# Ledger of designs, part 6: VHH binders against Protein NEOXANTHIN-DEFICIENT 1 (NDX1)

Target 1, 282 residues: Protein NEOXANTHIN-DEFICIENT 1 (NDX1), of Arabidopsis thaliana (Mouse-ear cress) (q8gwb2)
Amino acid sequence: MDVEEKRVSSGYAKPPWIFKGSALYQIHLVKAATARAFIPKEFRLVEAFGYTLGGFFLASYDDSPAGVFDELVVIAGIVWNPPTSCAWAARVLVNSDEACHHGRKEVGLPSQVARFSKNITAVPKQKRDRAFGFLDTFGLGTTLSHPENLMEVKVSEVDSAASTDICNIQIRSDETKVGNWMGPAIKMALPSFSGNTIYNSNLLKYSCHLHCRVRPVRPAVVSGALEDETEKFTEQNHTSQESLENERQLSKAVMLSKPIIALQFKCLTMQVEAPVVIYPSK
Short names: E, the ipSAE of ESMFold2; O, the ipSAE of OpenDDE; V2, 0.75 times the mean of E and O plus 0.25 times the DockQ between their complexes.

## First folded at step 1 (VHH)

Design nV22 (framework vhh_7nfr_2; at its last look DockQ between E and O 0.02; V2 from the best seeds 0.00; counts 0 for: pae E 13.9 > 2, placed apart)
Fold by ESMFold2, look of step 2:
Structure nV22 (fold): chain B 282 residues (1-282), chain A 123 residues (1-123)
Amino acid sequence: as target 1 above (282 residues)
Amino acid sequence: QVQLQESGGGLVQPGGSLRLSCAASGFTFSSYWMSWVRQAPGEGREWVSSINSGGGSTYYADSVKGRFTIARDNVKNTLYLLMDSLKSDDTAVYYCAADTYLPFGWESSYDYWGQGTQVTVSS
């Protein structure tokens, strides 16, 4: 009887598609050779000294065409799109079948279904015993006076045959003394390229319009093993299977690359316009 | 005007049970993650528990796991914390808080905070 529980999931019936939530955008120093493996030859990689700017965009959407879901965008690098640049997604992990299907077909994203396992551990505040004349200088300089929380997000790619661990993202709470300051409000329109996947061979261009509060935060610590024991594959066509596993390993390498900066997005509204197919001149 | 109003606190003996409620108004409750955070006298804030916007996923601090249960009613816009096997270390002011997604800078990133309700566990 309540209409409210059905208002969030309006489906993907008509663009523009609106996603609301929060995100962590973390920039990594990614080897250009690693990024190049994902990027079509038509696009010029933005690079210096053998590196590009990749990383990840970890989002939680609480209002979207697919309802509530989580998303990890592995960003291989940035490509020139004068007068600015566009990120190129190496892999897009979502815990929604509907979002995965839409991303693959309509937006040209390299989307895969994943599981996001979240664990939150409180770091207790250091306790002081005032009954024994505890000195205020005891623990000064290195003693944390405020509690700190640790969130761990474990991301595993799911296929009907296997579940493959991708990474563990460790996020510490804000260390500032300022309460709920979320940074300045920002509004951006970002053109993007996509496509050239097994699910959508077209090259596509679309626009994202973002409204959010943004502030710098301490980079999350990403862990995982690049040489993790991979699920055995019984298929005899190793060329195709090795290429798919190579893409997965390169995506892990992007996630484990050296972090530079992280940005927290709060009160995010992301409007995704309908993509258009583009054709290279030759 | 956004408002979060806690109730249900009080004095209870060790081993006892208590139910906290948080009534929400002025925002779309069903679109927010909800959390309980507590602050003991002379201590900093300590995260206790969180629940996602739909109620399908719950999270607990190690210190309360197995004893506390978080729940929400998106029809009545109310958050609950069911507290069992209470210990003296649970004595604190309990706040409810709302955020669009828990993991990003959360201690300082909650969009809305309640006024708090006192829970005292003493013999």
Scores: ipSAE 0.000, ipTM 0.204, lowest interface PAE 13.9, mean pLDDT 76
Fold by ESMFold2-Fast, scan of step 1:
Structure nV22 (fold): chain B 282 residues (1-282), chain A 123 residues (1-123)
Amino acid sequence: as target 1 above (282 residues)
Amino acid sequence: QVQLQESGGGLVQPGGSLRLSCAASGFTFSSYWMSWVRQAPGEGREWVSSINSGGGSTYYADSVKGRFTIARDNVKNTLYLLMDSLKSDDTAVYYCAADTYLPFGWESSYDYWGQGTQVTVSS
């Protein structure tokens, strides 16, 4: 029905808002040109050799103002904001209507409702390396086989009665490439900017304080489901559909950028402060 | 002392059913995600299923979807695995494991492990 025009009730208390759960934070080398498409011209992108540090934050919250939900934050890049730097969210995908509504109105995030499908399977043993095929024929070959689990997270946007696949995140639990837990629980401050939306016309800056145990892990492999969908859009499609696909393509470019490092966040407590208005609408 | 004790394993015919239990003590069971992980003879550990602290969210490996059901009783501090339509490929030692959050499949992420219970599916 017309849910957006109906009375809405939020379960969110006053800030600061506390979110508890686990996350995977993966950093990618993102082309500066791609990141600049999301960032207002007033802000300087932190870049070197034509690249910035973007990537994604994939979280599962067990305790939050919206209860239990999953979140995928697509991070376009790092913006210079002296004396610190700030992450810029290109898109925020959540499987909670309440979290989406709150993000749009109170934080100014480009939030969208999405479906998260999580599957964990045992990865079949790897076939012998082609370099050893000849030796294997003579009984001298070597098998490459390490038992590991594959966690697959499929994210699909939900638009009324339709769903559109966005990305597939494949996390391999490779124990041979797991680092040690870094020190005691780490406390970090990650200030971030929120863009203008039809739900909130102000440009906001919010502060995010993370407290968690951190471990380096093998970077996840990201694949997209939008190549076939792009082919379906023609000159006859509605302008809003073309605009939505442009946003999805840019977000996908960030997700498909070169992985540099991945971090597992365990026992995560994330505190989001009340946002500050940077550029009021005018 | 933290302990996880599995029970309910045994020999069963193909197509049969078993109910595994895991009794937890020494920690706040109701605050932990619980998982079942199995290890077949000569193989590494394979994640089977997970359930969140409140029991409202469950996850299953593709190999057991539709056949296994994970459940918990936070009053009795007990985790269950209801196994239907058992196959010879289900033969393994079944471990219960506890983590404060969904583990993403890494064995090294779990806080606590049980000793395991043997399940053998054979004629």
Scores: ipSAE 0.436, ipTM 0.732, lowest interface PAE 2.7, mean pLDDT 78
Fold by OpenDDE, look of step 2:
Structure nV22 (fold): chain B 282 residues (1-282), chain A 123 residues (1-123)
Amino acid sequence: as target 1 above (282 residues)
Amino acid sequence: QVQLQESGGGLVQPGGSLRLSCAASGFTFSSYWMSWVRQAPGEGREWVSSINSGGGSTYYADSVKGRFTIARDNVKNTLYLLMDSLKSDDTAVYYCAADTYLPFGWESSYDYWGQGTQVTVSS
């Protein structure tokens, strides 16, 4: 009886997988100790003075194998991949079940289904007090300061009937109507490591190729409920639930780390190659 | 000087076959993804096929899948496109393009372009 392993064909087409949309890539200074909690022992953390480079990748895809969806990648740090470095994802939050499933099984990502609530508010220009009104009398053109739009993205993990707030990301759009300048077009290759999850125990390597317009922007403000449970690092029998909660807290710590730079990616096309097993699970 | 020179285009009947070649010079051919892109009269450029630097991975547009075969010879610095079961809709100028990073369909991302070769499928 040949057990036809019904390869549950993930609804994804064969690799490479192509994702199109926009993203915010924000780099944070992350404590090495925090990053090490996520990174397998087989990988060397790239660190300086007790810190590594992490942060997050927030993407909105308009076209993908999973259709339209949002993604938040929490980046724990960078690991050495001679002669370059690779990012390690601490957590991947998506608002697509298909994307989550594919990420878990095929790409070895720590994927979880989440809700993304987006709100755009116009920030009223605070009336600069009239006191500096003297310079306005000399007809130097009212730079019509276009109202700054504030986009707020609330991300909450969804587990059955329970939702857990992870973070709130506030993005200020400096729509300086200086011309439709979307920034220069760039190509970049981002090698990545993944795996070591309950869904994929192997360690994997895969390549992401990106084409986009890039623009430096003001870093987004990230806020979240840090439950003060920093103290109970009790070494004891971490139930699977305690481990998950610890992982969530560490992910929040990454998100709340000090931002260094933020890059907006527009007209993003990302090509993801099939992962290769670099270390098989014993 | 970087050069991509297409050849092998011509007039063919529907159902016929053609073999396109692209001779590359002036750059490290084996380090580049290579692609074929076509442009029909009055239409925009359409991605047709791509091959990775080593030749182990090939990609095709749905419109040509099963009919076209892309190949490369890194020793000869030559890209090929075997076109079988040609249709009238395949009539276009076919361009060879080189890219260091991405095989697929963003026209603005290709580093180098050929001059193109005309393929005409007509009864």
Scores: ipSAE 0.005, ipTM 0.313, lowest interface PAE 10.9, mean pLDDT 84
ESMFold2 (binder alone), look of step 2: mean pLDDT 85; pTM 0.866

Design nV9 (framework vhh_7nfr_2)
Fold by ESMFold2-Fast, scan of step 1:
Structure nV9 (fold): chain B 282 residues (1-282), chain A 125 residues (1-125)
Amino acid sequence: as target 1 above (282 residues)
Amino acid sequence: QVQLQESGGGLVQPGGSLRLSCAASGFTFSSYAMSWVRQAPGEGREWVSSISYSGGSTYYADSVKGRFTIARDNVKNTLYLLMDSLKSDDTAVYYCAADRTFGLSYWDESEYDYWGQGTQVTVSS
């Protein structure tokens, strides 16, 4: 009888780095002003009516250079990268010290260590929750009290002795029935920009290749508290800790933005190439 | 032919222990995440526990956390559920199931690729 190991593998292999697992990619309408706080001024934000498309990528990796770990990528918005657009990460939360260090150093990601608490409960379906459409017209659509499984993923940032709650993500079992799987598998190449962080000042470009099965699902419900959103700061001299708290609150704002669509990825193999340094023209 | 064969069920007294096994054949066991799902008489299915294809990640329903342990042996193509401190409400038919999905919706039984026939567990004096 094997039990789950609580340790990850030591040290990353040479690129390309391969990550295998499953993921939820959820797209939100994010205020352009919020997104611009994370994106270098040299890049054009893809926006309309004051909004861009951001959201999050929540992954559970079963096999990676760091072994088993969870990741939450908070996506600020879409940046124009001729001839195509790419996503810009506001924050990357991982429950692996090794993955955090590698992301910061080798990939230029705004990575932070976090705790992921995953709980699955059977809950009765709400009487007002209905997906009966035509059956409701005939008076045949009813909500039955049948338990459905709910996964609650709580993400808290860790800074040594203390933890700060970021968000709670609720995923229901019925989400998987919204759309059909596209497959048996699809391949996607996503060019990405990274860098311009306190850990890596260079601006970087790399390729991320995904091979997975994809389906549309009902968006997960995200909850959390925005403590500083209603107040204006009166202090002009911000400390480094105060700046980090502001960045955290903006990341929470992205997570709590209005959801539009969600995609589930399974049998995911994600290949991340070594990034190259780029120099955008001004 | 894909087969999942559960064993190890039976009658036990409250507070007792059981070890369930599920022998897999006809597919690449090490490429599938595995789950235990139970169904009590007159009730719907309840997801109990899941384990990743490597065994590196495990998940448990809140009702069994601290009492049950899921494990697998990829050399023997066998899934296990170690059940301690059994309660009367653990009485159910226990099914093993295989799925290529893991982590973020594995408790959705409609996504499972393969199912066993089930083994009865009865907790009673």
Scores: ipSAE 0.319, ipTM 0.673, lowest interface PAE 3.7, mean pLDDT 78

Design oH1 (framework vhh_7ocj_1)
Fold by ESMFold2-Fast, scan of step 1:
Structure oH1 (fold): chain B 282 residues (1-282), chain A 124 residues (1-124)
Amino acid sequence: as target 1 above (282 residues)
Amino acid sequence: QVQLVESGGGLVQAGGSLRLSCAASGFTFDDYAMGWYRQAPGKQRELVAAISSGGSTRYGDFVKGRFTISRGNAKNTVYLQMNSLSVEDTAVYYCAAGPSLEEWLAYGSEYDYWGQGTQVTVSS
């Protein structure tokens, strides 16, 4: 590539892409059948007793190739790719058109534009059975306790002029029930599969390297309505809208699966390497 | 000695405007994210708007397009411009200072400092 070609193409960020911000990584026990609906048959699902490890990655970036934006990655499960295991990104919801385009084009992610409605409320700290906490609460001259914060994140997919709800995520700060921040910086690698979408037909593998402070936290409470679609009619309901609704219901099933662990990432620097094309062996 | 002092509250008619100010002292203002919360009668205290040390803003969905948060680092002051006020905006408005906006968005805010609040009353 000559100097003039490099100048002309330099209007877009080159890999590795660096994302800075904060995130919540929550791991769920996802039914293997639910995960298999997202994952090509060529891949062996890592599972035990009919379950795999999926969940979600909820991030707020203050510095990235696409600027400031929020992201929800729905993780269907863990796929075996010897000698390692890889996460499967089933759905990526972002509140930035530029981030959506970047994800689809450069990383091969199943990215969609979504609306993130965030409400942070200061709620009274719940009564703790901890060394006379009750007496402190009802004492005449007690120092006013600061309330703990409850963050509610409502994520809705945007399609034309309409929005469709995916989930509501309730995150509570609770320093008494969680571990201390681990640092200075923890380095983690999360190899992932993406692609094989209508936006990129190639199956892609990329590595994500996280440098952050980490602490275990109380798992967020996820809510949302699931529709029971046990039958399909033999009519024109095999439209693109039908396909989108099926993907949405499966994403909701992952989000509403049983939480087992939640990790908060602070001072996050996430480095995403250029993806490589994967060719499954027969 | 850390202090946040709100001002600019008062009585206003529906459709009117108010500008709230919060003067901060006793800490390095430029390093902190600043926010405005409100508590209406019978409701929980909720985030109205927040601004990072770098100037990035976030709003509650019920005020987007009507309210604007801004900061004047030279005066250690954060502002909330409130336009098109409705009776539902009646609340005590609190100024808060936290370590980062990103922590508020990903984890829920652990705010370091709070003001005493300023009353905003919108008449029909």
Scores: ipSAE 0.005, ipTM 0.385, lowest interface PAE 10.2, mean pLDDT 75

Design oH11 (framework vhh_7ocj_1)
Fold by ESMFold2-Fast, scan of step 1:
Structure oH11 (fold): chain B 282 residues (1-282), chain A 124 residues (1-124)
Amino acid sequence: as target 1 above (282 residues)
Amino acid sequence: QVQLVESGGGLVQAGGSLRLSCAASGSIFSIYAMGWYRQAPGKQRELVAAIYSGGSTRYGDFVKGRFTISRGNAKNTVYLQMNSLSVEDTAVYYCARSPLDEFYALGTSEFDYWGQGTQVTVSS
């Protein structure tokens, strides 16, 4: 005796697309010259003293149109979008072929497939534990005491020929804080530009609605190798293959820029609307 | 897609024992805290037990010393061993997942995913 299970139909969901999970949003001081390499000439960069605000958005999605996957958005900087401003993505790295294809085709993102390797190590909190014990003596700090966890996320771009390392991101959690405070609940509506890629030549605009709990956290430590020659000779004309390598090195430069602040987004629900064409390709 | 499936509930006499299991699928990360909540008729959901990614545990005051939460060798499986059960333990037991090891009982909205629940009934 045997009972066959019915197959479920496959395909991507209709917009709006809903993504649920958690994220780390880290803001860096990015050189204006680095950011301008990614931004169409039609837009003015928001800058001061030769710098813009870029950085990265690192997300872990547990529920989405593509199921479970990780995403790293490399944010080049901020551009004017009167009467507001918005972030410009330099590169979007995902560990899902389905998410990559959808991002490129439907949202107009500069999406690439990448491998995300995660390693978690428990780290003792020796000196903080002593201070915490002092609070316990006064009946004030009888909360749970746990080791800190160190999470390392290694992101490598996948190519049929070889995997190329992009960066390593070290995130430290603090689980011994009183009340395990998750931060205030927020709701944000962010307009975003996309398109003008080799995958979608139209210039696009879409709405992204976020619901989450937000708290400031210690900035993650980002490491990776930069090609010195790329920084020296960025003004040189390149072949298509050299241009791709230069874009990769400039994306690394954004990731390795000086961190200013990091925000943890917990209980994240992100709703992405279908984009509209604002400037069609010629 | 993350799915939580509870099993092991049922009817048991006071003083008896039950072991609940929760199989979590679709998660590629071991960084999440897992927990058990219960809800009796007409009462709010309350935390029974939680286990954090590092293996540390937390228990509700009403079950300390009687219940034990553990994680299986297979990643993403959590168990609740319930000993010395009393009529007051009668409730629907829910498996829940918390993002990034934060399992603070601020309310149900703090959890990413809930299972459908399994009924535990303790008779006198």
Scores: ipSAE 0.000, ipTM 0.173, lowest interface PAE 14.0, mean pLDDT 72

Design oH6 (framework vhh_7ocj_1)
Fold by ESMFold2-Fast, scan of step 1:
Structure oH6 (fold): chain B 282 residues (1-282), chain A 126 residues (1-126)
Amino acid sequence: as target 1 above (282 residues)
Amino acid sequence: QVQLVESGGGLVQAGGSLRLSCAASGFTFSSYAMGWYRQAPGKQRELVAAITSGGSTRYGDFVKGRFTISRGNAKNTVYLQMNSLSVEDTAVYYCATESPLEEYFLSLGSDEYDYWGQGTQVTVSS
């Protein structure tokens, strides 16, 4: 029902929309050819040596217009928007029907409903100081070793009754490492382009205002399901120019690209302005 | 759903000891970092002690060497052992937790916890 669907989407109050929680922003070196499959031709990709900066934004919101939910934004690359640059989303995965519907209709995002499974495992410490070899002889050194924690976030896309595994994101901590925080909380304005989807044909521009503490962290390790990897490699031809490739496969390629840097956003307040329709001169 | 219940506060003479407990429910306790904060009348809330899921600890400079934080995962409880108490330790003591995702990159501050208890009063007389 359109009436029911409109009621659900109108559950978001008037913009700006406020999202509070935490996030991991991980930047990957993405092939320009992969990114160009998602970006309208009127936008110029920021690239060097055949690569752009894409990656992902993984967020857990504890307070938002849709309540508590998780979000994975797959970022294809960055496009020129002088004097700044804008990220372009290849895919947005959310575990909220309301957030998915609003993203599609009001924000022009390529949103899909997904399941997020978060598992925490204590793992043995990866490396030990060999100077403690004498303590190990007496069993004392081993009793002083603490396991590292591993958080695994499994993301599976939901389509009707079917569930398809997309990726596993492994976040490893060393509990003795806290890293450096960037002074007091910082404010950032991130302009974004969206639209040109089957859900919203307009080209849109909106601004995200972030207020958070930012800290560099160890990049997460991203993996896919073994069977999906084998099938995708077997079926693909080695021509990146053919636009008939599955968008899901290309989104997975972005996730599996080489990590460059990861940033933790803590005490995050994200303010999303109402998008405006744009008409690019080029 | 998430509940934190502090206990063990009260009136104590300077030089005495108290042990605070925080009973947690409604979440997977062993996966969360836990902290103790205090707030004296007319002052800002300040970090007393924090403990990660793996047992790493952090203390405020004013309690270092006198207070000890610990956790009992089997009992879903975090503890604060307070020794050599002074009048300046008089405050309401709060138990707090934060989301599991944040503990992996943890730097604990007063505005960084997701959930707070109602607090327990500690009064130290001279």
Scores: ipSAE 0.005, ipTM 0.246, lowest interface PAE 10.0, mean pLDDT 74

Design oP2 (framework vhh_7ocj_1)
Fold by ESMFold2-Fast, scan of step 1:
Structure oP2 (fold): chain B 282 residues (1-282), chain A 121 residues (1-121)
Amino acid sequence: as target 1 above (282 residues)
Amino acid sequence: QVQLVESGGGLVQAGGSLRLSCAASGFTFSSYAMGWYRQAPGKQRELVAAIYSGGSTRYGDFVKGRFTISRGNAKNTVYLQMNSLSVEDTAVYYCAAEDYFEDWGSEYDYWGQGTQVTVSS
């Protein structure tokens, strides 16, 4: 995609940028020390007992300035933004060159091109709901059995035809729910800080406005590929490459942190405002 | 009753073309995303192509540039035009109906019975 690399992304010319799709927002209990590696000195991490709230935002967009693409935002933690707080992204993985370029240049995100391998498998329902046992006792039980759906998302960072595995995310359907159950409609504003990357050195602030149907779901199971010591010994002796590799490893640590809660966002409309450069306080 | 009925599968020689059709009934077709998945023996089911209600499309990397998905809302039908077929494309192809937006971790998707595509050398 060398021709694509040298052009400006025309699809993002007019903010605010609107993204439509669905997402899984999973919150992890992240060690403060891990999160601090990503947080600029200008900001204070929101933490308690040595932990912050990070995790990930896994989205599938079917309508956006870059068309159809997938995104994994690795969230390092929450930083103070008086009188509020906001999330800090450790890594943004997208399967769109155009979205990657725009994220790096215009939004100041630590964006990287990645491959998303999605497999959907129908898994037989193994554990019977206690309610079915009760219904069977009364002779009113149904023999209607629906399999669980298992979505397995493998995310690999792509750089110069080389593929580096980041994580495998296993998402299971709710075993007990059948039918078109949409959670409450919500509107929320997620203020975010960005910048301080090798692609955009400015320190930026922007607003992300979400409108969606939300429901709590079973947290996804995240597994990571461990990097062998032999691979590290073949690493090129460049400071920027060393920093990117360290950030990649810490991003994996965020993904593998303890899950607390997961929220499914359906009928998502996300409006991203143009960032503003943050000047040092007077 | 929700039904998805695939047709158009069969035997083709490598380099040939085939067009699959999926006739849908029992739901508001125009509001749903429609997709094609495939599964070879012993392998997991994988996404081949999807078309959303707004007309946006998505393709698996292994078929980009060769396959084209399209829909006819008036006929409640989704199509998969398969060109430059190779033996690696041999699989059972399934039609699926999904929420307007891709719904990760949602309940059971509507699936067809599948149609066999076999590509000979």
Scores: ipSAE 0.000, ipTM 0.281, lowest interface PAE 12.4, mean pLDDT 75

Design oS1 (framework vhh_7ocj_1)
Fold by ESMFold2-Fast, scan of step 1:
Structure oS1 (fold): chain B 282 residues (1-282), chain A 125 residues (1-125)
Amino acid sequence: as target 1 above (282 residues)
Amino acid sequence: QVQLVESGGGLVQAGGSLRLSCAASGFTFSSYAMGWYRQAPGKQRELVAAITSGGSTRYGDFVKGRFTISRGNAKNTVYLQMNSLSVEDTAVYYCARETYEIYSGDSYTYEFDYWGQGTQVTVSS
């Protein structure tokens, strides 16, 4: 029973901000022209043969400054940040108003509130040699094959009364012969640029320190191409509105780009430092 | 030897309630996440609810606010309280044990390694 309007505040405690959960990091071969639409002219895109490496980071946080929430980071590409490269986010979709407001204001992320509809179904595994069809034929037992799990995550942007579909992400759980295998524990420091948005005009740099267990997995299947036609009329009617909706369409193009590799992050702890304002001369 | 035994299914009128129970044996119940799936005629089996060893819960969008999953570690039992039932809830309900370690978190890529035989729930109009 909410008797008061939600106060507009970042709400987070002092940085560094700690996020715990799990994530899927999927790398796509993204056209350089698509990525450049999101990246300020001051930055050089890391590209070869007209392509950069983008994709997405899909996270489920069990513990964070905003509590439990889901996040989809659409990664446009990689930019040069000597002595290392960094990822550039095209769009950040979260099912938490608090996370959205904090991301926009304090971190300079292109954050939007979204609905995440998760549906998990058991599906038969074609390659399962342990099925005993003769027992099933005689009605002597239950199904002996163990199904795989298929998770479908539908992500839709929410703006008050309106909902706009962004993508559907289809993830299959892989069975290992010896059980559930997790790869090595790793630590990474990922510098990132942000800002230059309508919510935060500053150009920002921040670091994410990740500690997790990682394993390569089958890339998720992303769909959404059939939804492009319905928004075209509204996009043509106003220059500023056209620009904002073009950003949405280009982020969809990133999601629908060719997958290269996918990594599962489990036991994830992500530490996000307070961003600093930067003034690059070039 | 892992066993999952469901009970509590039956016939109920629309708007009514049922409570399903799943008695687990052959493993350390408190160390595993548990889930409830359902399968209606002509449809794929779908996740209804899941609960981690720590008590964190997840629900399918079609049952949020109506169903509640809970666990009794002392009795090695997981429960599904089903309220405000509709004809669309008619299905066979299955209990499942999750493969993932509870301390690695509530992963959005669940895998279940053991299933019960199922219990029928029928909701009349």
Scores: ipSAE 0.000, ipTM 0.234, lowest interface PAE 16.7, mean pLDDT 75

